# VHH binders against Lactate utilization protein C (lutC), part 2

Target 1, 175 residues: Lactate utilization protein C (lutC), of Deinococcus radiodurans (q9rt57)
Amino acid sequence: PLSRAEILHQFEDRILDYGAAYTHVSAAELPGAIAKALGNARRVIVPAGIPAPWLTVGMDVLRDEPPLSHAELDRADAVLTGCAVAISETGTIILDHRADQGRRALSLIPDFHICVVREDQIVQTVREGVEAVAASVREGRPLTWLSGGSATSDIELVRVEGVHGPRRLQVIVVG

## First folded at step 10 (VHH)

Design u3 (from t4 with S50W)
Fold by OpenDDE, fold request of step 12:
Structure u3 (fold): chain B 175 residues (1-175), chain A 119 residues (1-119)
Amino acid sequence: as target 1 above (175 residues)
Amino acid sequence: EVQLVESGGGVVQPGGSLRLSCAASGFTVSAYRLYWYRQAAGIERELIAWISSGGTTNYVDSVKGRFTISRDNSENTMYLQMNSLRAEDTGLYYCATKWSGWPTSYDYWGQGTLVTVSS
């Protein structure tokens, strides 16, 4: 097994290898990191479970209450979510679409996804990842597995851009 | 303690081959992106190849098609297979890894291994 430090590093490298952006910040730095990631983006879909401190002053917050249409989701500049678990071996982020993530469409339709990952949500192996979301599966919750910004890795571990989902992924690890 | 130890350098004729090794200790190579650099006499050190923790390989144009970077996780060692060597490949070859983690980043380098391509 990898050390905790190695797991974090592996996760970072996998994320970068898939063409996503990566930053690691403290809780206090998180709002600034989100703002930086947004750049000129202003219209941000924010799931109900996202903590208020994560929101920036310049953010035009779009709530999914009532549910936004696909057209509305498409017109958003970004979506901000948490995650259920992240896997360092594959650079995978798993969403189980709880309150801090929103329904699956929120993570798929907007072109820019900012995903905040707590350090303690990062595990090493796929097995550990599956175990981490076992409860969600038993609850009948949908899962979305993200590995890069609309990208996959072929058998030779070469990044291949996808044709669906956010083309831009910013991963922000906290803690 | 993180340590990188290069080996495999030597004198070879143009068109020859060498295989460099970078033995890593103090960290798991499969968790890190590893790099090969080289430095010719009087020239700044240059990046020539790198392999991601997942195994994605990259090369600069000057070595593409001739050099192959690889890693053996079981041996915790990175390799550089150098074929069709040219005089301009002469230099000190360094293995490196970069820890870009929060809150501190570190660069780790080996001592280098000398490759001399000469007729």
Scores: ipSAE 0.809, ipTM 0.915, lowest interface PAE 0.5, mean pLDDT 92
Fold by ESMFold2, fold request of step 12:
Structure u3 (fold): chain B 175 residues (1-175), chain A 119 residues (1-119)
Amino acid sequence: as target 1 above (175 residues)
Amino acid sequence: EVQLVESGGGVVQPGGSLRLSCAASGFTVSAYRLYWYRQAAGIERELIAWISSGGTTNYVDSVKGRFTISRDNSENTMYLQMNSLRAEDTGLYYCATKWSGWPTSYDYWGQGTLVTVSS
């Protein structure tokens, strides 16, 4: 098996290979990194489980309570989520749609997705990734597998509900 | 210690072939992107080919169809098969790996192997 350093480098390699943006920051740097990734984007969908300290002044925060319509989701500049697990050998991020991710529509309809991945959520293999979300599958939670839209990856996006994934992806690894 | 060692350079006539090797130590080649660069005299190093950790190969236009990058994970080695060589391919050939790291990124380079295409 790969060392932790090698797993992190493999994850970065696969993310960049399929055309997504990538940065690795400390917890203290995370709010600044989110703001930098947003640039001039203002309207950001923020699920209820996202920690308030991640957010910076000047974000036009959109909540999904009450649920946003499809048109409102399309108008958003970005969505900010955490994740359940990431897989370094494939560059895949799995969402199980807990509170820091929100319902599936939030990650599938907006064109720009900022996804925060804790360093300890990165595993090496698909088998380890599936194991990490086994409880979510048992609970009947939908899963979304993110890999971006790059043609240079051998990873194919699998859609459980038959809708498209994000067209632009920023991955921020924190730890 | 991370090291990259190129070999297989030499003198070849136009239209000939060479196979370069990049032996890696201190890291696992299948976990990282690996690159081939070349440098003609008096010019900056230029990227010519790379292979992703997943095995996807990429080439700049000037070498597409003539050069093939590959790797052997059991030997921890990357290769560059160069066919239909031209005088313009003359130069030092380097392998490299580049890591996104925290707090800084790391670039590792070999010392280069010389390829001379002459009649």
Scores: ipSAE 0.000, ipTM 0.287, lowest interface PAE 12.8, mean pLDDT 83
Fold by OpenDDE, look of step 10:
Structure u3 (fold): chain B 175 residues (1-175), chain A 119 residues (1-119)
Amino acid sequence: as target 1 above (175 residues)
Amino acid sequence: EVQLVESGGGVVQPGGSLRLSCAASGFTVSAYRLYWYRQAAGIERELIAWISSGGTTNYVDSVKGRFTISRDNSENTMYLQMNSLRAEDTGLYYCATKWSGWPTSYDYWGQGTLVTVSS
């Protein structure tokens, strides 16, 4: 097993390998990091469970109550979510679509996904990741596994970008 | 303690091959991005190849198609297979790992292994 420091480094490196953006900040720095990640993006889908302090000045917050249409989701500049668990070995973020993550459509339609990951949500192995979401599975909650930005493999097992989900992924680890 | 120890350097004729090793200790190579650098006499050290923790390999143009970087996790060792060696490949070869993570960053280097390509 890897040390905690190694797990964090491995996770970062995997995220970067996917071509996604990565930053690690303190809790106090998180709003600033979100603002920086947004850049010129202003219309941001924010799940109900996102803490108010995460909302940045200038952010045009879009709530999903009542549920936004796919067209509305597509017109958003970004979506801001938490996560259920992250796996360093694969650089995978798992969503179980609780209140801080929103319904699955939020993770699929907007082209820019900012995902805040708490340091303590990062585990090393896929097994540990599965175990971490076991309760969610038993509850019948849907899971979304994100390994980088939107991508798939063709028939020759060549990775192709920009097919399924957001093309841009910003991971912000907070610890 | 983190350590990197290069080996495999030597004298070889142009067109020859050489395989360098970088034995790592104190950290798990599969968790880190590893690099090969080289330094020829009178010039600055240059990055020539690197392998991510996920196994993605990258090369600078001067070595692309001739050098192959690889890693054996079971041996905690990184390798550089050098084929079609040229005189301009002569230099001291270093392996390194770098971490610019939060809240600390570090760079670790080996002592280097000398590669001499000459007729």
Scores: ipSAE 0.793, ipTM 0.906, lowest interface PAE 0.6, mean pLDDT 93
Fold by ESMFold2, fold request of step 12:
Structure u3 (fold): chain B 175 residues (1-175), chain A 119 residues (1-119)
Amino acid sequence: as target 1 above (175 residues)
Amino acid sequence: EVQLVESGGGVVQPGGSLRLSCAASGFTVSAYRLYWYRQAAGIERELIAWISSGGTTNYVDSVKGRFTISRDNSENTMYLQMNSLRAEDTGLYYCATKWSGWPTSYDYWGQGTLVTVSS
């Protein structure tokens, strides 16, 4: 099996391979990294479970309480989430839609997704990833698996009319 | 200790070919993204090609179609096959791996191998 350093590097490599953006920062650097990823984007959907220290001055924060309409989601510049687990061998990020991720629509409709991954959430294999979300499956939570090709690739969801996953993904590993 | 050692440079005529090697030690090449850079005299190093840990290859436009990056995991070595060489390909060629890490990213470089394209 890979060492922790090798797992982290493999994850970075797979994210870059499919055209997503990647950075690895300290907790202190995280708000700056989020702001840099946003660039000129102003309207950011922020699920309720996102820690307040992650947010920077100047963000136009959109909350999903009450739930945002499809039109409001489509108008947002970005969504900011955490994740449940990431898998280095495939470059996969699994969302289990807890409070720091919000409901599935928040990850499916906005065109730009900034996903914060804690270093300790990265495992090597798909089996380890499935084990990490076993409790979420038992609770009946939906899972969203983020993986793919270039930055212009859609995440295809065969039963969802006119909906695609984010066209842009920024992964920020923190720890 | 992480080490990268380039070899295979030399003098070649325009239109000729060379194969560069990058022998790695202290890490497994299949687990990391590996890069080729080159540096012409008086110019900063420029990225020219890279291979992902999964084996996907990428090239800048100036070398695409002429250069091929590959690796041999059993020899823990990356290669750069350079065909149809031009005078502007002259320079020091470096292999590198770049590790994102906490607290800092790490850049590991070889010492370079000289490629001279002249008649």
Scores: ipSAE 0.000, ipTM 0.343, lowest interface PAE 11.1, mean pLDDT 83
Fold by OpenDDE, fold request of step 12:
Structure u3 (fold): chain B 175 residues (1-175), chain A 119 residues (1-119)
Amino acid sequence: as target 1 above (175 residues)
Amino acid sequence: EVQLVESGGGVVQPGGSLRLSCAASGFTVSAYRLYWYRQAAGIERELIAWISSGGTTNYVDSVKGRFTISRDNSENTMYLQMNSLRAEDTGLYYCATKWSGWPTSYDYWGQGTLVTVSS
């Protein structure tokens, strides 16, 4: 097994290997990192469980109450979520769609996904990831597994985009 | 603590082959992206190949199809198989790893191994 430090390194590299964006910041730096990731994006879907401090001044916050239509979700510039667990072995982020993540449609329809991952949510193996969300499954929660931004690529050269899901993924690790 | 040691360099004729090794210590190679650089005389050091922690391999055009980068996790060693060597491949070859993570970024280099391609 890898050391904790190596797990973090591996996760970063796997995220980059997908061609996704990656940054690691402190809790205090997180709002700034979100703002930076958004760039010119303004209309942001924000699940109810997202902490208020994560919201930026220039953000046009879109709430899912009442539930946004698929057309409205598609028109959004980005979606901001937390996660349930992240796996360094595959660079996979698992959503169990709790309050800080929102329903599955929020993570599938918008083209830009900003995912905040707490450092302690990162495990090494797929097995550990499955175990981490076992309770969520037993509760009847749907799972979404994200391995990059719907693409297979290497950050330095070739990129092949998928046909569904967000094409842009920004992972922000906070610790 | 982190150390990279290159080996396998030597003198070969054009069209020949060499296999370079980069023995890593102080870290697990499968957790990091690793790089091969080379520096010819009078020329700046250049990146030629890299392998991600996930095993994705990449090459610059000048070595594509001739060089193969690989990793043996059990030996904690990265390799560069160089085939169809050319005179312009002559240079000092370096193994490297870098981390741009938080809170500190770093680059680690080996001492290099000399590859000379001449008739």
Scores: ipSAE 0.808, ipTM 0.912, lowest interface PAE 0.5, mean pLDDT 93
Fold by ESMFold2, fold request of step 12:
Structure u3 (fold): chain B 175 residues (1-175), chain A 119 residues (1-119)
Amino acid sequence: as target 1 above (175 residues)
Amino acid sequence: EVQLVESGGGVVQPGGSLRLSCAASGFTVSAYRLYWYRQAAGIERELIAWISSGGTTNYVDSVKGRFTISRDNSENTMYLQMNSLRAEDTGLYYCATKWSGWPTSYDYWGQGTLVTVSS
């Protein structure tokens, strides 16, 4: 098995291989990293579970309460989410659509997705990733798998929803 | 301790072939990008090829089609097969890996192995 440093590097390498942007920052640096990734993008969809300290002055925060229409989602400049788990060997990020991610439409429709991954959410193997979301599957939550390849297995006991990723993805690892 | 050790350099005629090795220790080659650089006399080091952790290979135009980078995960070793060698390929060849992180990033380099292409 890989060391934690090797897992982090493998994850970065896989993310870069499929053309997504990647940075790794401390918790103190995270709001600045989000702002940097946004550049001049102003209209950002922010699910209810995103911690307030992640946000910076100058964001036009869009909430999904009441739910945004498809047109409103498509006109947003970006969406900001956390994740459930990430898998280093495949460069996969799994969303289970808890409060820091919101409903599936929030991650599917906007053209630019900024996804914050805590360092402790990164596991090495697909098996470990599936184990990490087992509770979400038992709760009947949809899963969205973001990756650049077809490394995802069809799991008969798991509800899996494959999607085309956003045109742009920024991954920010924090820890 | 992370180490990279190149071997396989030597003197070859134009049009000849040579196989370089980069033996790694202290880390797993399949977890990192690995690079080949070369340095000709009086010129700064230039990147010529690299292999991603997933095995995707990349080359600069001057070597594409003539050089092949490969990796043997069971031997923890990267290779550079150099075919159709030209005088311009003469130089010191070294392998490298880079580890990104905060607050510290690490660059690891081998000692280099000399390739001389002469008639």
Scores: ipSAE 0.015, ipTM 0.488, lowest interface PAE 7.7, mean pLDDT 84

## First folded at step 11 (VHH; from u2 with S50Y)

Design k6
Fold by OpenDDE, fold request of step 12:
Structure k6 (fold): chain B 175 residues (1-175), chain A 119 residues (1-119)
Amino acid sequence: as target 1 above (175 residues)
Amino acid sequence: EVQLVESGGGVVQPGGSLRLSCAASGFTVSAYRLYWYRQAAGIERELIAYISSGGTTRYVDSVKGRFTISRDNSENTMYLQMNSLRAEDTGLYYCATKWSGWPTSYDYWGQGTLVTVSS
């Protein structure tokens, strides 16, 4: 098995290989990193479970209570979420759509997804990732597996970007 | 400790072939993006190719179609197959890796291996 440092590096490299953005910051630096990732984006969908300190003063927070329509989700500049687990072997982020992630539509309709990953949520293998979400599976919760931004591959494995889902993915590792 | 050791350099005629090796120790090559650089006399060091931990490869235009970068995880070694060599390929070839981490990051380099292409 890889060392912890190697797992983190592998995860970063896989994320970059997909063409997604990657940054690693401390807890204190996280709000600044989110603000930087947003750039000129201001209208941000924020699930209920997102900690208040993650929100920036310039952020126009959009809550999903009551549930936003698909049109409203599409008009948002970005969505901010946590994650359930991340897998370094494949560069995959798994969502189980708990309070800090929101319902599946929040992660599929907005064009820009900012995903905050705690360092201790990163595992090496797909098997470890599946084990990490075992409780969610038993609860019957939906799972979404993110391997880079929006893309589709044909039978010859030709990757086409921008078909469905967020075209832009920013991963921020904290810790 | 992290070490990179290049080998396989030598003197070849134009149109010839060489295979360079970069033996890594102190880290697992499959977890890292690895790079080949070269430096000709009087010229700054230049990046010529890399292979990602996932196996994605990229080349600069001057070596595309002639050079192939690869990795053998079981040997913890990266390779550069150089075909159709030209005089302008002459130089000292280095392998490198970026050691990324928070809050510090740094690069590791080998000592280099000399490739001379001449008639």
Scores: ipSAE 0.817, ipTM 0.913, lowest interface PAE 0.5, mean pLDDT 93
Fold by OpenDDE, look of step 11:
Structure k6 (fold): chain B 175 residues (1-175), chain A 119 residues (1-119)
Amino acid sequence: as target 1 above (175 residues)
Amino acid sequence: EVQLVESGGGVVQPGGSLRLSCAASGFTVSAYRLYWYRQAAGIERELIAYISSGGTTRYVDSVKGRFTISRDNSENTMYLQMNSLRAEDTGLYYCATKWSGWPTSYDYWGQGTLVTVSS
């Protein structure tokens, strides 16, 4: 088993490896990191369970109550979510679509996904990840596994990214 | 303590092959992206290949098809198989890893191993 420091580094490397952005900040720095990640993005889908302190003044917050249409979701600049658990050995983020994550469509339709991951939500192995969401599964909650976009390499070993799900993923680890 | 120790360098004729090793200690290689650099005389050190923690490999154009970077997790060692060596491949070869995690970042380098390609 890896040390905690190694798990964090492995997770970072896997996230970067499949082309997502990664930053690690303190709780106090998190709102600033979210703002920075958004850049020029302003219309942000925010699940009900997202803490208010995460939101910035310049953010045009879009709530999913009543549920936004797919067209509305597609017109959003970004979606901000938490996660259920993250797995360092694969760089996988699992959503169980609780209040801080929203329904599955929120994580699939917008082109830009900002995912906040608490440090203590990061486990090393897929087994640990499965165990972490076992309760959610028993509750009948849907799961979404984010492991980067589908990708292949050409004969020159140049990575070619797929078009599944959000084209941009920003992972922000906090803690 | 993090340590990287290169070995396998030597003198070889053009067209020959060498296999470099980078023995790592103090950390688990499978958790980190590892790099091979080289530095020719009078030239800046250059990145030539890396292997990610997930096993993704990348090469600069000048070594593509000739060099292969790999890792043996059980030995905690990274390798560079160099085939079809050329005179321009001559240089000191370094392995490296970067600890870029919050809140501190560190770069670790080996002492280097000399590769000389000459007829």
Scores: ipSAE 0.822, ipTM 0.918, lowest interface PAE 0.5, mean pLDDT 93
Fold by ESMFold2, fold request of step 12:
Structure k6 (fold): chain B 175 residues (1-175), chain A 119 residues (1-119)
Amino acid sequence: as target 1 above (175 residues)
Amino acid sequence: EVQLVESGGGVVQPGGSLRLSCAASGFTVSAYRLYWYRQAAGIERELIAYISSGGTTRYVDSVKGRFTISRDNSENTMYLQMNSLRAEDTGLYYCATKWSGWPTSYDYWGQGTLVTVSS
């Protein structure tokens, strides 16, 4: 089995391999890292459970209460979420749509997703990932599996009524 | 302690083949990106190929189609299969892993194995 250092490195390598952005920061550095990932983007969807200290003064925060329309979601520059668990062997992040993630539409419609992953949320295997969200499944929560998966995707396939996920993903691991 | 040990270098004729090995200890090869570099006399080391933890391979143009990088997780070993060797492939070959992380980054290198392509 992999050590914790090896699990973190494998996760980084998998994220980079499928074209997503990756950084690893301390808790104190996290607000700056989020701001840096946003660059000049200003309109950011922020679910209710995101800690206020993560946010900086330059953000136009969009709340999903009342729920944002599809058009409002599509016009947002980014969405900021936490996650339930991440899986290093596959570079997969699982959302169980608790308060720091919000409803499924928030992660499916915006083109840029910034996902904060705590170091302790990273497990090595798919089996460990499924076990980590077992309670969420028993509560009837939907799961969303974020993965670039570029090696297995058929880019030439024409989608008849395709809903595409975000074109950009920034993963920020916080230790 | 992280160690990388290359082997399999030697003298080979142009057009010949050679297989280099990189035995790893102190870490699991499947968890990290692994690199092959080469160094001709008087030139800085140059990257020639890498394999990601997920098995994705990349090659510099001068070796693409002739060299194949692979790994054997059960032996904790990376390989470089070198076919259609040319005189310009002569040099000292190194395996490496490079770790980026907080608070610091580390480079780990093997000792090198010499490949000479000559008639």
Scores: ipSAE 0.012, ipTM 0.441, lowest interface PAE 9.1, mean pLDDT 84
Fold by ESMFold2, fold request of step 12:
Structure k6 (fold): chain B 175 residues (1-175), chain A 119 residues (1-119)
Amino acid sequence: as target 1 above (175 residues)
Amino acid sequence: EVQLVESGGGVVQPGGSLRLSCAASGFTVSAYRLYWYRQAAGIERELIAYISSGGTTRYVDSVKGRFTISRDNSENTMYLQMNSLRAEDTGLYYCATKWSGWPTSYDYWGQGTLVTVSS
């Protein structure tokens, strides 16, 4: 098993290797990091469970209540979510679609996804990742696996529900 | 203690081949990007190749097609296969890993292995 420092580095390297953006910030820096990732993008889908302190006054926040139409989702500049768990050996982020992530359409349709990952949500192996979401599976929650499909001879991709590689993904690790 | 130890350097004629090894201890090579650098006399160290934690390799133009970087995670060792060697390949060859991270970043270097290409 890798040390925590090695797990964090492996995760960063795998995210960068498959072409996503990566930054690591403190909790105090997180709202600024989100704003920086957005740049001039204004229309941001924000699921109900996203903590208010993460948001900045410059965002045109889109809520999914009542549910946004497919056309409204497609016109959004970005979606902001948390995650359930991340896997360092594959660079995979698993969404279980709790309130800070919202329904699956919110993460699948917009072209730009900003995903906040807490440092303590990063595990080393796919097995550990599946274990971390076992309760969500028992509750009948769908799972979305965000991955760029990076290949390596020393890992395997696993398919639980499907593999989803974002066209544009910003990962922000907090902690 | 983090250590990188290069081996396999030597004297070889132009057109010949050498295989360099970089044995790592104190860390797990599969978690990090690993690099080969070389330094000719009087010149700054130059990056020549790297291998990502996922196994993706990249090379500078001057060695592309002649050098192959690889890694054996079970032996915690990186390799550089050097074919079609030229006089300008002469120099000290270093392996390195560079740990970008929060809150701190670290660079680790080996002591180098000498490659001499001469007639």
Scores: ipSAE 0.012, ipTM 0.415, lowest interface PAE 7.8, mean pLDDT 84
Fold by ESMFold2, fold request of step 12:
Structure k6 (fold): chain B 175 residues (1-175), chain A 119 residues (1-119)
Amino acid sequence: as target 1 above (175 residues)
Amino acid sequence: EVQLVESGGGVVQPGGSLRLSCAASGFTVSAYRLYWYRQAAGIERELIAYISSGGTTRYVDSVKGRFTISRDNSENTMYLQMNSLRAEDTGLYYCATKWSGWPTSYDYWGQGTLVTVSS
């Protein structure tokens, strides 16, 4: 079994191999890291459960209350989410669509996904990942598995007319 | 204790081949990116190749097609197969791993193995 340091390195390595962007920051640095990842992008979908301190004044925050249309989602520059768990051996991030992630459409339609992963959400194996979301499965929650740097690599994620999935993924590990 | 030990260097003629080994202890090679660097006289140490923990390999242009990086997880060892060697490949070859972390990162290096290509 891998040490904590080895797990964190394995996760970074898998994310980079899949062509996604990766950075690791402190909680204090997190708002700046999100702003840097956005660059010139301004219109950001922000689910209700995202902590307000993560946001900066330069963002045009789009709320999903009332729910955004497909066209509105497609025109957004990015979506910002947390996650349920990440798996280092596969470079997989699992979304269970709680409040900090929002409904599935929010992560599938925008072209750019910024995903915040707490360091303590990273486990080594698929088995550990499944165990971490067991309650979500029992509740019948949808799961989205992000692997390979783009949600469009899975045809089930791009199965409705007009839905493309994100082309870009930025992973920000915090802690 | 994390350690990297290079071996397999030596003297070869132009066009010849060598296989370098990097034996690791204190960590598992399959969990980390592993790097080969070289340092020729009068030149700063330069990256020449790496293998990711997932097995993806990358090479600088000057060695692509001639060098092959690989690993054997059962022996906890990385290899560099060097074919079609040229005089400009002469230098001290290092293996390394670099561990990212907050608030600090760690670099681990071997002591190097000498490759001399001469006629």
Scores: ipSAE 0.000, ipTM 0.301, lowest interface PAE 10.8, mean pLDDT 83
Fold by OpenDDE, fold request of step 12:
Structure k6 (fold): chain B 175 residues (1-175), chain A 119 residues (1-119)
Amino acid sequence: as target 1 above (175 residues)
Amino acid sequence: EVQLVESGGGVVQPGGSLRLSCAASGFTVSAYRLYWYRQAAGIERELIAYISSGGTTRYVDSVKGRFTISRDNSENTMYLQMNSLRAEDTGLYYCATKWSGWPTSYDYWGQGTLVTVSS
């Protein structure tokens, strides 16, 4: 098994291979990192469970209460979510769509997904990842797997990214 | 302690082949992106290839089709198979790993291994 430091590094590298952006910040730096990731994006879908400190003054916060239409979701500049668990071995982020993540549509329709991952949510193996979401599965919660790069890819080959809806993914690890 | 040790360098004629090794210790190679650099005399060190922890490989144009970067996780070693060597491939070859994590980023480098391509 990998050390925690190695797991974090592996996860970062997988995310980068996927073509996503990656940053690691402290809790205090997280709002700034979110703001930086947003750039000129202002209309941000924010699930109800997102902590208030994560929100920046520049955000035009869009709530999913009442539920936003797909058209409205599509018009959003970004969606901000947490995650259920992340797997360094495969570079996979799993959403179980709890309060800090919102409905599955929130993570799929907007073109830009900012996903905040706590360090303690990152596990090494797929087995550990499955175990981490076992309760969610038993509850009948939907899962969305955002899988980063874990397969060998030659320079001659074009890496096919996952089927996750957003074309842009910013992963922010906080710890 | 993280350590990288290159080996396999030597003198070879144009068109020849060499296989460089980078033996890693103190960390698991499969968790890191590893790089090969080279530095010719009077020229700045240049990146020539890398292999990601996931196995993604990338090469600079000058070595594409001739060099192959690979990794053996069981040996915790990275390799550079160098075929069709040219005089311009002469230089000191370094392997490296970069830690870009938080809170600090740092690089680890080997001592280098000399590759001389000459007739």
Scores: ipSAE 0.811, ipTM 0.911, lowest interface PAE 0.5, mean pLDDT 92

